# Ledger of designs, part 7: miniprotein binders against q56419

Target 1, 326 residues: q56419
Amino acid sequence: MEGRTLEEVQEEVFKRHGVLVPKKELEDLAKALEEAGLLLTEKVEARLKEEEEKLKRERPMRLAGLSYPEGEREARAFLEAFRASYPGEGEEARVLLMPHLEPSRVPEVYGAALAALEKTPPPERIYLVGVAHRPLKEKAAALPVPFQTPFGPALPDLPALQALDALLPFELFNTPLAFREEHSLELPLFFLKGRFPEARVLPLLVARRSPELGEALKVVLRDFPGLLVLAVDLSHVGPRFGDTPLTRTLAEEARRRDLGFLERLAEGEPEAALAFLGANPTRIDGVEVVASLLPLLRERKGKVLAHRLDLEAPTLSAVGAGTLVL

## First folded at step 11 (miniprotein)

Design k16
Fold by OpenDDE base, fold request of step 12:
Structure k16 (fold): chain B 326 residues (1-326), chain A 104 residues (1-104)
Amino acid sequence: as target 1 above (326 residues)
Amino acid sequence: SMEEKIRELAEKLAKLAQELAELGAQGEDPEEIEKKLEEFIRVFLELYELDREKDNPEADYWLQMTIELVWEFLDAFREGNVEDAVELLMYIAEAAERLAEALD
């Protein structure tokens, strides 16, 4: 880029990726940073410190009134509407793979998850395994506090969490701030808590594959039985994720990889599912979660209930979502 | 090499993100902030245009994280959430540092 103007670079990026970062946005950002004044960094640091201290007691809702209703009555109506969006019947789940994408983008996929939950006896506890969209200090983390929902707090299973921590070669209770805004737990938990109000929860995040996590969970599940939930999305394609704008070819490839991944999981062949993805060129979100949970997914047969590749039109990008029961 | 180029850009991006996150505390001239933002975006765009590492899954992970965080940063900014934008700069710095480390 030596010798190129910002405008020339922007034009080149636009030509390649269909995305332009307007100069005006940079000017507005500079102005906003200026207006925020000398104490902006200190203010942010103080806020983060305060939020971290709060997370020692509970995880508040962040998406209530945005992604789902805050009020319990409205939240129940929301669940019913999402269930109604899926015309099929579910199956009993011992393992549930479901999305964590914005619910309004893939309502029938969440509806399929609800259909499966209708056929599932209330578990004593739910192992909710999400994807870290923030850096973690370790390969995986847990937050051993109540998670707020419109249906009341989802209480942690402290004995099971402690048992899991004791079997891991790293500290499980790390990076609490990564949980603050993490939608991969909050959004699925809304549906899970609504269906199973008395279930305890183990909120887990995976950053990188940890075979140790899967082996540890296998042992813990023996003494602390429960429902395993993989809260993962599938392909991430388009400019928002580093690709060119969505084309028919790219969309077909994303769908092929999503379905091929889910089908192999449904056959009880998680290693084959991972091998099928190779270098994961369409960036299936749940790959690190599945790779961590191989011991729990092997030889389990199930069914793909739903799949969707949803277009985000403003960025010409798309995200895959699916529901699988095992 | 492509790996070396990605590493260099990641290191630069990490530094710029950290500097931008700290500029609010130093009382820097708006012109200097704008200049740093321009440089940040330039470095990001250069990184964004490169092909991903196919043979280094760790580097690919942190590259993807970095790209996604920058998009979130831009979104936060467009929404007028300046405090969130500064927080995201801190995460971008961390992710870009981890990317550089994965390529060492």
Scores: ipSAE 0.639, ipTM 0.861, lowest interface PAE 1.0, mean pLDDT 88
Fold by ESMFold2, look of step 11:
Structure k16 (fold): chain B 326 residues (1-326), chain A 104 residues (1-104)
Amino acid sequence: as target 1 above (326 residues)
Amino acid sequence: SMEEKIRELAEKLAKLAQELAELGAQGEDPEEIEKKLEEFIRVFLELYELDREKDNPEADYWLQMTIELVWEFLDAFREGNVEDAVELLMYIAEAAERLAEALD
């Protein structure tokens, strides 16, 4: 099959997956790239350097006015609306798993997280662990700067971050640019800062599983107690992620994988949760975070509060989101 | 083998992404740029169709990131954000290179 032409591959992909990259769009893109030339590349590189320098001091809001309101009063109303979308009661969380998917797509899942936070004593700090959507230089990273929110800056817990860095076999403060657009921190942080305005934050990203991170965090959490938040999504299925268009069978498999994963985590059995996924055929994003944080999840029992597999109709793809308290 | 096939496609995709991001440095005319872009998409679609390697979580991580970045690149262009598209080519090159390294 190697050596197929673009036309041959594209025809088979369209028949199997329902996606197409029209030749006209490729022609238009080629012209745009030719017209831009080296000057555009130099402009992009200069902008990235400037943004990297700024990220060493603070991380500005990127999704205000897009995913949540920019103004503080509107942001508080937004939080209340999301809490109301989940009519149940939460439970105290020592560990909270919550999504990072666009909030308007899974309002009751974020509402369940808010319900859990409502029952959780205000922590001194929050260990916020998201998923890197840009390459990291190491398996994990942190950015020890204030993250701006409509509720004011979420201040970093510098002593805890420094203790964590000292325990790792790699530089923790790597890859500032990876945080620039990272919604897996920004979206959950909006909800966390809104509920716990005085808590400091450890903004962490996992790229690839790092057992060293989990062992180090277990030590740091003893000396710097706080709320551990796994800001992860679940199944990713459909053409956007390399599958056929979403079918009933694929959706049911994704739901089964999501719920089975969450239920085993709720039983305090994170290794069993990972084993249940096998080859991870529905691409649960939380796997690398859970695999990193095993020492913090073992023998912690809890409850699944919410789950939704949300459809992206235009792409015939879906993403799962859940709320778990441990 | 499937791993060797994925590794070769990833290496090729990384090279093409880097070359597309630096077109002015090579002085290519529009026809050559279009041919490189067509080959980039062909290689991506070949990679996109292959089954994931279930025994290599690191490769799976980089493969998924590569797929998502390519779609994001196409979206950025469709929205008229050519600067973002060039930036995404840089990330695609790195992710695909890391995928190839994970299968070495």
Scores: ipSAE 0.782, ipTM 0.894, lowest interface PAE 0.9, mean pLDDT 90
Fold by OpenDDE base, look of step 11:
Structure k16 (fold): chain B 326 residues (1-326), chain A 104 residues (1-104)
Amino acid sequence: as target 1 above (326 residues)
Amino acid sequence: SMEEKIRELAEKLAKLAQELAELGAQGEDPEEIEKKLEEFIRVFLELYELDREKDNPEADYWLQMTIELVWEFLDAFREGNVEDAVELLMYIAEAAERLAEALD
């Protein structure tokens, strides 16, 4: 690639991956960086520091007005519409696997989650385990502050969080900035808070598999019972994730992997589910979460309620989403 | 080896990401920033196009993280969100460094 112009690179990327990187946008960015001048890095660092300090008090909504309505009335109508998108009935969940993908992409999958929640008695607390899309200092993290939602703040269960921290070989309360924009918690929490307004929440992120987390949670759940929610997506295939553009073959493989994973989880065989994926060639993002929570998933039988592989047309990429109850 | 090539590219990418995040502070010529961005994209694409062996789960994790963050970076600057783009460059630098470390 030495000596190629940006235009040549763009053309090559387009030809290979069907994605254009606009030259004009790079020029605009360069210009904007110049105009922002000497203070940009310092400004960003100062902003991050300020945001980190704010996260000691609360986690504000980041996707309100974008992914879901900000107003409570509109938010309730949103929930109802999503529930209506799934024609089936749910089942009582002790463990709920649900997506964290943009809700508009997979409405019926979220609808299936809502259907399950309708059959679930209100829990005292929800263990919400998401996927870290930012680097964590440890394998897992928690943010012990209120999370804002259109339905009011989701309050943390501090006693349960403290009990969990005490059982882990690492500091659980790490990398607060990783939670600031983490949609794997915010999006599922919208639906969960809307259904269970009085439930306390343990917002957890997993970066890498931590067997210690599952063992610790198993102990904590005895004294602090609640609903376990795995907020995970499934296959990530296409140019956004390092593949060629989506083909029928690639889509079929993604679906096969997704369903094979979910079905084995539904049979109470999480180790078999992980083994089925092997090197995880379609990049199911939930694998580290499942691997961390093996003690809580073993021998629990359940049902797959929904699955979808959704195409992102501009990038010719696709993401799998599913809803499973145990 | 392929692993060594990935490591080298990750190190270069991390350095370029960090430099880009800092260049805004030095009042550099827009042409220099653009040149650096082009180099960053070229290094990324070279890394992106490599057939990776999936025998190192830790490296695979950080490679995937790096790729996803670069796409988010591209989205941010397309939207004209310079502050978010700079923040994402910092995360790309970290992820790419962690990738390089996973291959040492």
Scores: ipSAE 0.534, ipTM 0.823, lowest interface PAE 1.2, mean pLDDT 88
Fold by ESMFold2, fold request of step 12:
Structure k16 (fold): chain B 326 residues (1-326), chain A 104 residues (1-104)
Amino acid sequence: as target 1 above (326 residues)
Amino acid sequence: SMEEKIRELAEKLAKLAQELAELGAQGEDPEEIEKKLEEFIRVFLELYELDREKDNPEADYWLQMTIELVWEFLDAFREGNVEDAVELLMYIAEAAERLAEALD
């Protein structure tokens, strides 16, 4: 870096990556911030404090009417349409890997998850492990409250959550605000609650790999059996994520890494799956979850049911999604 | 080194994000907000274009979150959600600070 101006850096970034932050947008943003006035930050802080207090009691739907229907009748029809998008058959899952990408982008991948759930006996509880998209205070977190869905509230399994908390070297209930907008729990939960309306849920987020979490969950699962769900997406490639515009070569590499990762997991070899990715050059976000949960994945063989690398045309970027049963 | 450069940019980005999230009394210059925003984006673009080094999963995690949060911040503004944009600046400050700490 040579102390370049904004214009100089922007020109090079556009040339190399095809992305632009126009000065007009920055001018408009600055005007909007100025017009909002001196109390904007205090309003935001007050709202966050209010939301944090609400999250101590329940987690409301944030994506109803946007990613899935708000009404129960329409929500049931939505599930059936997604199941129909996958013409294949599922297999019984002890562990299910499914995406958290916007469902309309990968309908057959969610359909494959539904097909697997059709073959899966209703569990007493679901360990739903997503990926934190906001900073956590620790490597992992949980929120021990009901999560609202169009099918009714998904109730927390409080005894299992308390047992897990007691086994960890940090407080598990540590960052309620990180759950406020966390789609990696909300989107998979819609499908899971629709199929298993009586199951309780352990809503868990992983930020960074935690061997302690995996060892603790291994203990908790023996006393509190249930379905383990890894709610993760796969490769993230393109300018949105720091790459050049998506090329056929980059897309093929992302697909190869997604499938190689999933196949090694399906062979019961999670360490080999991680080793296959190396430095994770296509940014598979499932890596931190898998690295945390190694004790629960070893020697569990299964099958990849579906995969798609989905293009975001406006950003010239793509995200991979898959369905794996173990 | 490349890690030292990334750490320095991350520290600067975190500071700028925090300052932008804290709106104070207007001074004599009405364009101070714009200048801070321009510097924030300049620093982000410098960070965005750098190739990361291998074998630091902690830093990789925070760098990826920082990049995605900045794009989300810009998206929130484009959608007219100024309060959301300010909230995202707070998360950007935390993620960038954690990135810098991971590279220390």
Scores: ipSAE 0.779, ipTM 0.885, lowest interface PAE 0.9, mean pLDDT 89

Design k16
Fold by ESMFold2, fold request of step 12:
Structure k16 (fold): chain B 326 residues (1-326), chain A 104 residues (1-104)
Amino acid sequence: as target 1 above (326 residues)
Amino acid sequence: SMEEKIRELAEKLAKLAQELAELGAQGEDPEEIEKKLEEFIRVFLELYELDREKDNPEADYWLQMTIELVWEFLDAFREGNVEDAVELLMYIAEAAERLAEALD
């Protein structure tokens, strides 16, 4: 294996997975890196430092005009269209699991979340727990600043965040740059802020499972009650994610894993939900979040409102999304 | 073992990502940069095609992140975003190093 040339590996990967990285692209990239100049890395580092300083004051919208409208009027119409995509009724949620996948790909799944929020009394605060897509310095992180939305800034609940930080064996307010592009917070927040414009937010990221986070949140929620939101996606299958091309069999396996996971969570059995996945062969996104939050999920029964495994024809891949109320 | 192979590839990928980020800063000639990119992609494709054999949530997390970051790196370049590509190399190096550490 160690003796294979790039051409040999590319040929095998293409045959097995349908993925190709042409040598011509590498030649072009090398030229682009050289032409960008001697100071490229210094320029990147300076930009990152500047953006990190800005994130200490606020977190701006990154996906306005791309995933949702920037203007408030258009954003409200967008919300109503999503609610209409799910003609059913929701249920009151004390815990809500909802996706962070591109909203237009799974409109009825976001609509189900909105239906649940419609039945949920406006909370004083929302514990929004996403999945870190950049390395964190610790197992989890928070960013205690306003997050901009088309509906106005989502203000941080500073007392609750400080109480949480005090209970953890690590600095909670770490890795500000990881929040810069984090769609697992921004996309769900759009829907949450649109429905609960007065709620404060605890914007939290989980990188790796942290039992300490779940125990600390259990304590904090007693003094600072609110809505707990797990902003997670489900299965990720197909060549984009390291699989062979999507087949009917792989898609059915992904659906089975997604639904079995959600159903066990709905029975108040989060450990069983994790055990059901085994090695997580379909790469359900939310496993580290669920594993962190076990104390908040145990014995809490509820209902799966929606699920979709959304197919991406160009990549021969699929991503699962679901809505669960507890 | 399969985990040992993944660990060794992850270590190599992390080193190559670090070196690629440094090559731009050092003014290396395009042929050396191309050789490094070729090896980086070769190692990534070797890692990409390997299946996980054991339940190790830490390694699963870092492997998935590493794979996603490499695709983002290639997408950034294909879209003409060279500065983003360099930033992503820095994240790839960290994620791959942590994958290797998780496999011991």
Scores: ipSAE 0.758, ipTM 0.890, lowest interface PAE 1.0, mean pLDDT 90
Fold by OpenDDE base, fold request of step 12:
Structure k16 (fold): chain B 326 residues (1-326), chain A 104 residues (1-104)
Amino acid sequence: as target 1 above (326 residues)
Amino acid sequence: SMEEKIRELAEKLAKLAQELAELGAQGEDPEEIEKKLEEFIRVFLELYELDREKDNPEADYWLQMTIELVWEFLDAFREGNVEDAVELLMYIAEAAERLAEALD
């Protein structure tokens, strides 16, 4: 940096964004990297290779004991408590938009999803479309293996996944490592598996909008009917996402965009929902998913059941979450 | 141009992230590792302070991905998860490279 000390830069960033990366943390990082020694990269590469091989068989839980209970009994109690946090009744869903945020941050939003699922006949299969928080090789990906849950494994619908792959211009089964830590699938799947223990799952990730995915899914859904779940969050605002600290104005704008987006989806106007966001300055997470699934969302009317903008106090950042049934 | 500046910073960030991820293999001097980490953070902060590209959705996507991954990297480090931190450096390198490519 032309002439500025690290401290000066940190101070400037703090002034602008309210976040400091403590120098001590950098020093500690350097020491930790040093102490981890000469084999750290090799160890990481070996680990990744091993994990990739494991992912050929199953996707293990990563957030059990952290975000949700590992034990089935405790997991059922967890579901019940989350359902109880939403005071309303749900509606039957053909399409469910639900969050993938840490459940404890937005319990009533997950509760609303559970309420909707209570009114939904058990599907044969669930198309679970999450958001990639890691780079994908393609615009979208799938992992055709069992996903572990406290309620037992969520089994893949291999015939439907194969049918989908055959209709896409790219290899659907790409970037398996992106699924390893992906919470946008794991967290929603906990609730879905708990409610529909016998449903097969198509775990899908979207990185970038793929109109081809929506068109392909429309065809596949004809032969392989099921529940479509959009596991997406809404606005991401504050320093953690590149903004200044959360203010009333920023929060109001985030809520406005979240609700405006959801309401237009509820009216069956997904193109209008996308247009409403424009450049998406509050970074609605689900935009690429919705853009990919336009053919499946058009003319479907529904209802917004819940919305919350949740503050992460340590970073003065906030994430929007919502539940929509169509 | 702003785009060129973002591209240059993204390329530097990608390189530094990759170098840091590989340091475990070369047995580098701790002082050199610290220096590279400082440089990495400096480059990131400079990138972080820039206005987002609003007319290039692909670049905006990879910029956002890069920012979020760097925060995750810092979190992993704070938690003492060094292996996770190194893994995240690899993802940062990829995201930053793809950001640079989106601006070419």
Scores: ipSAE 0.655, ipTM 0.867, lowest interface PAE 0.9, mean pLDDT 89

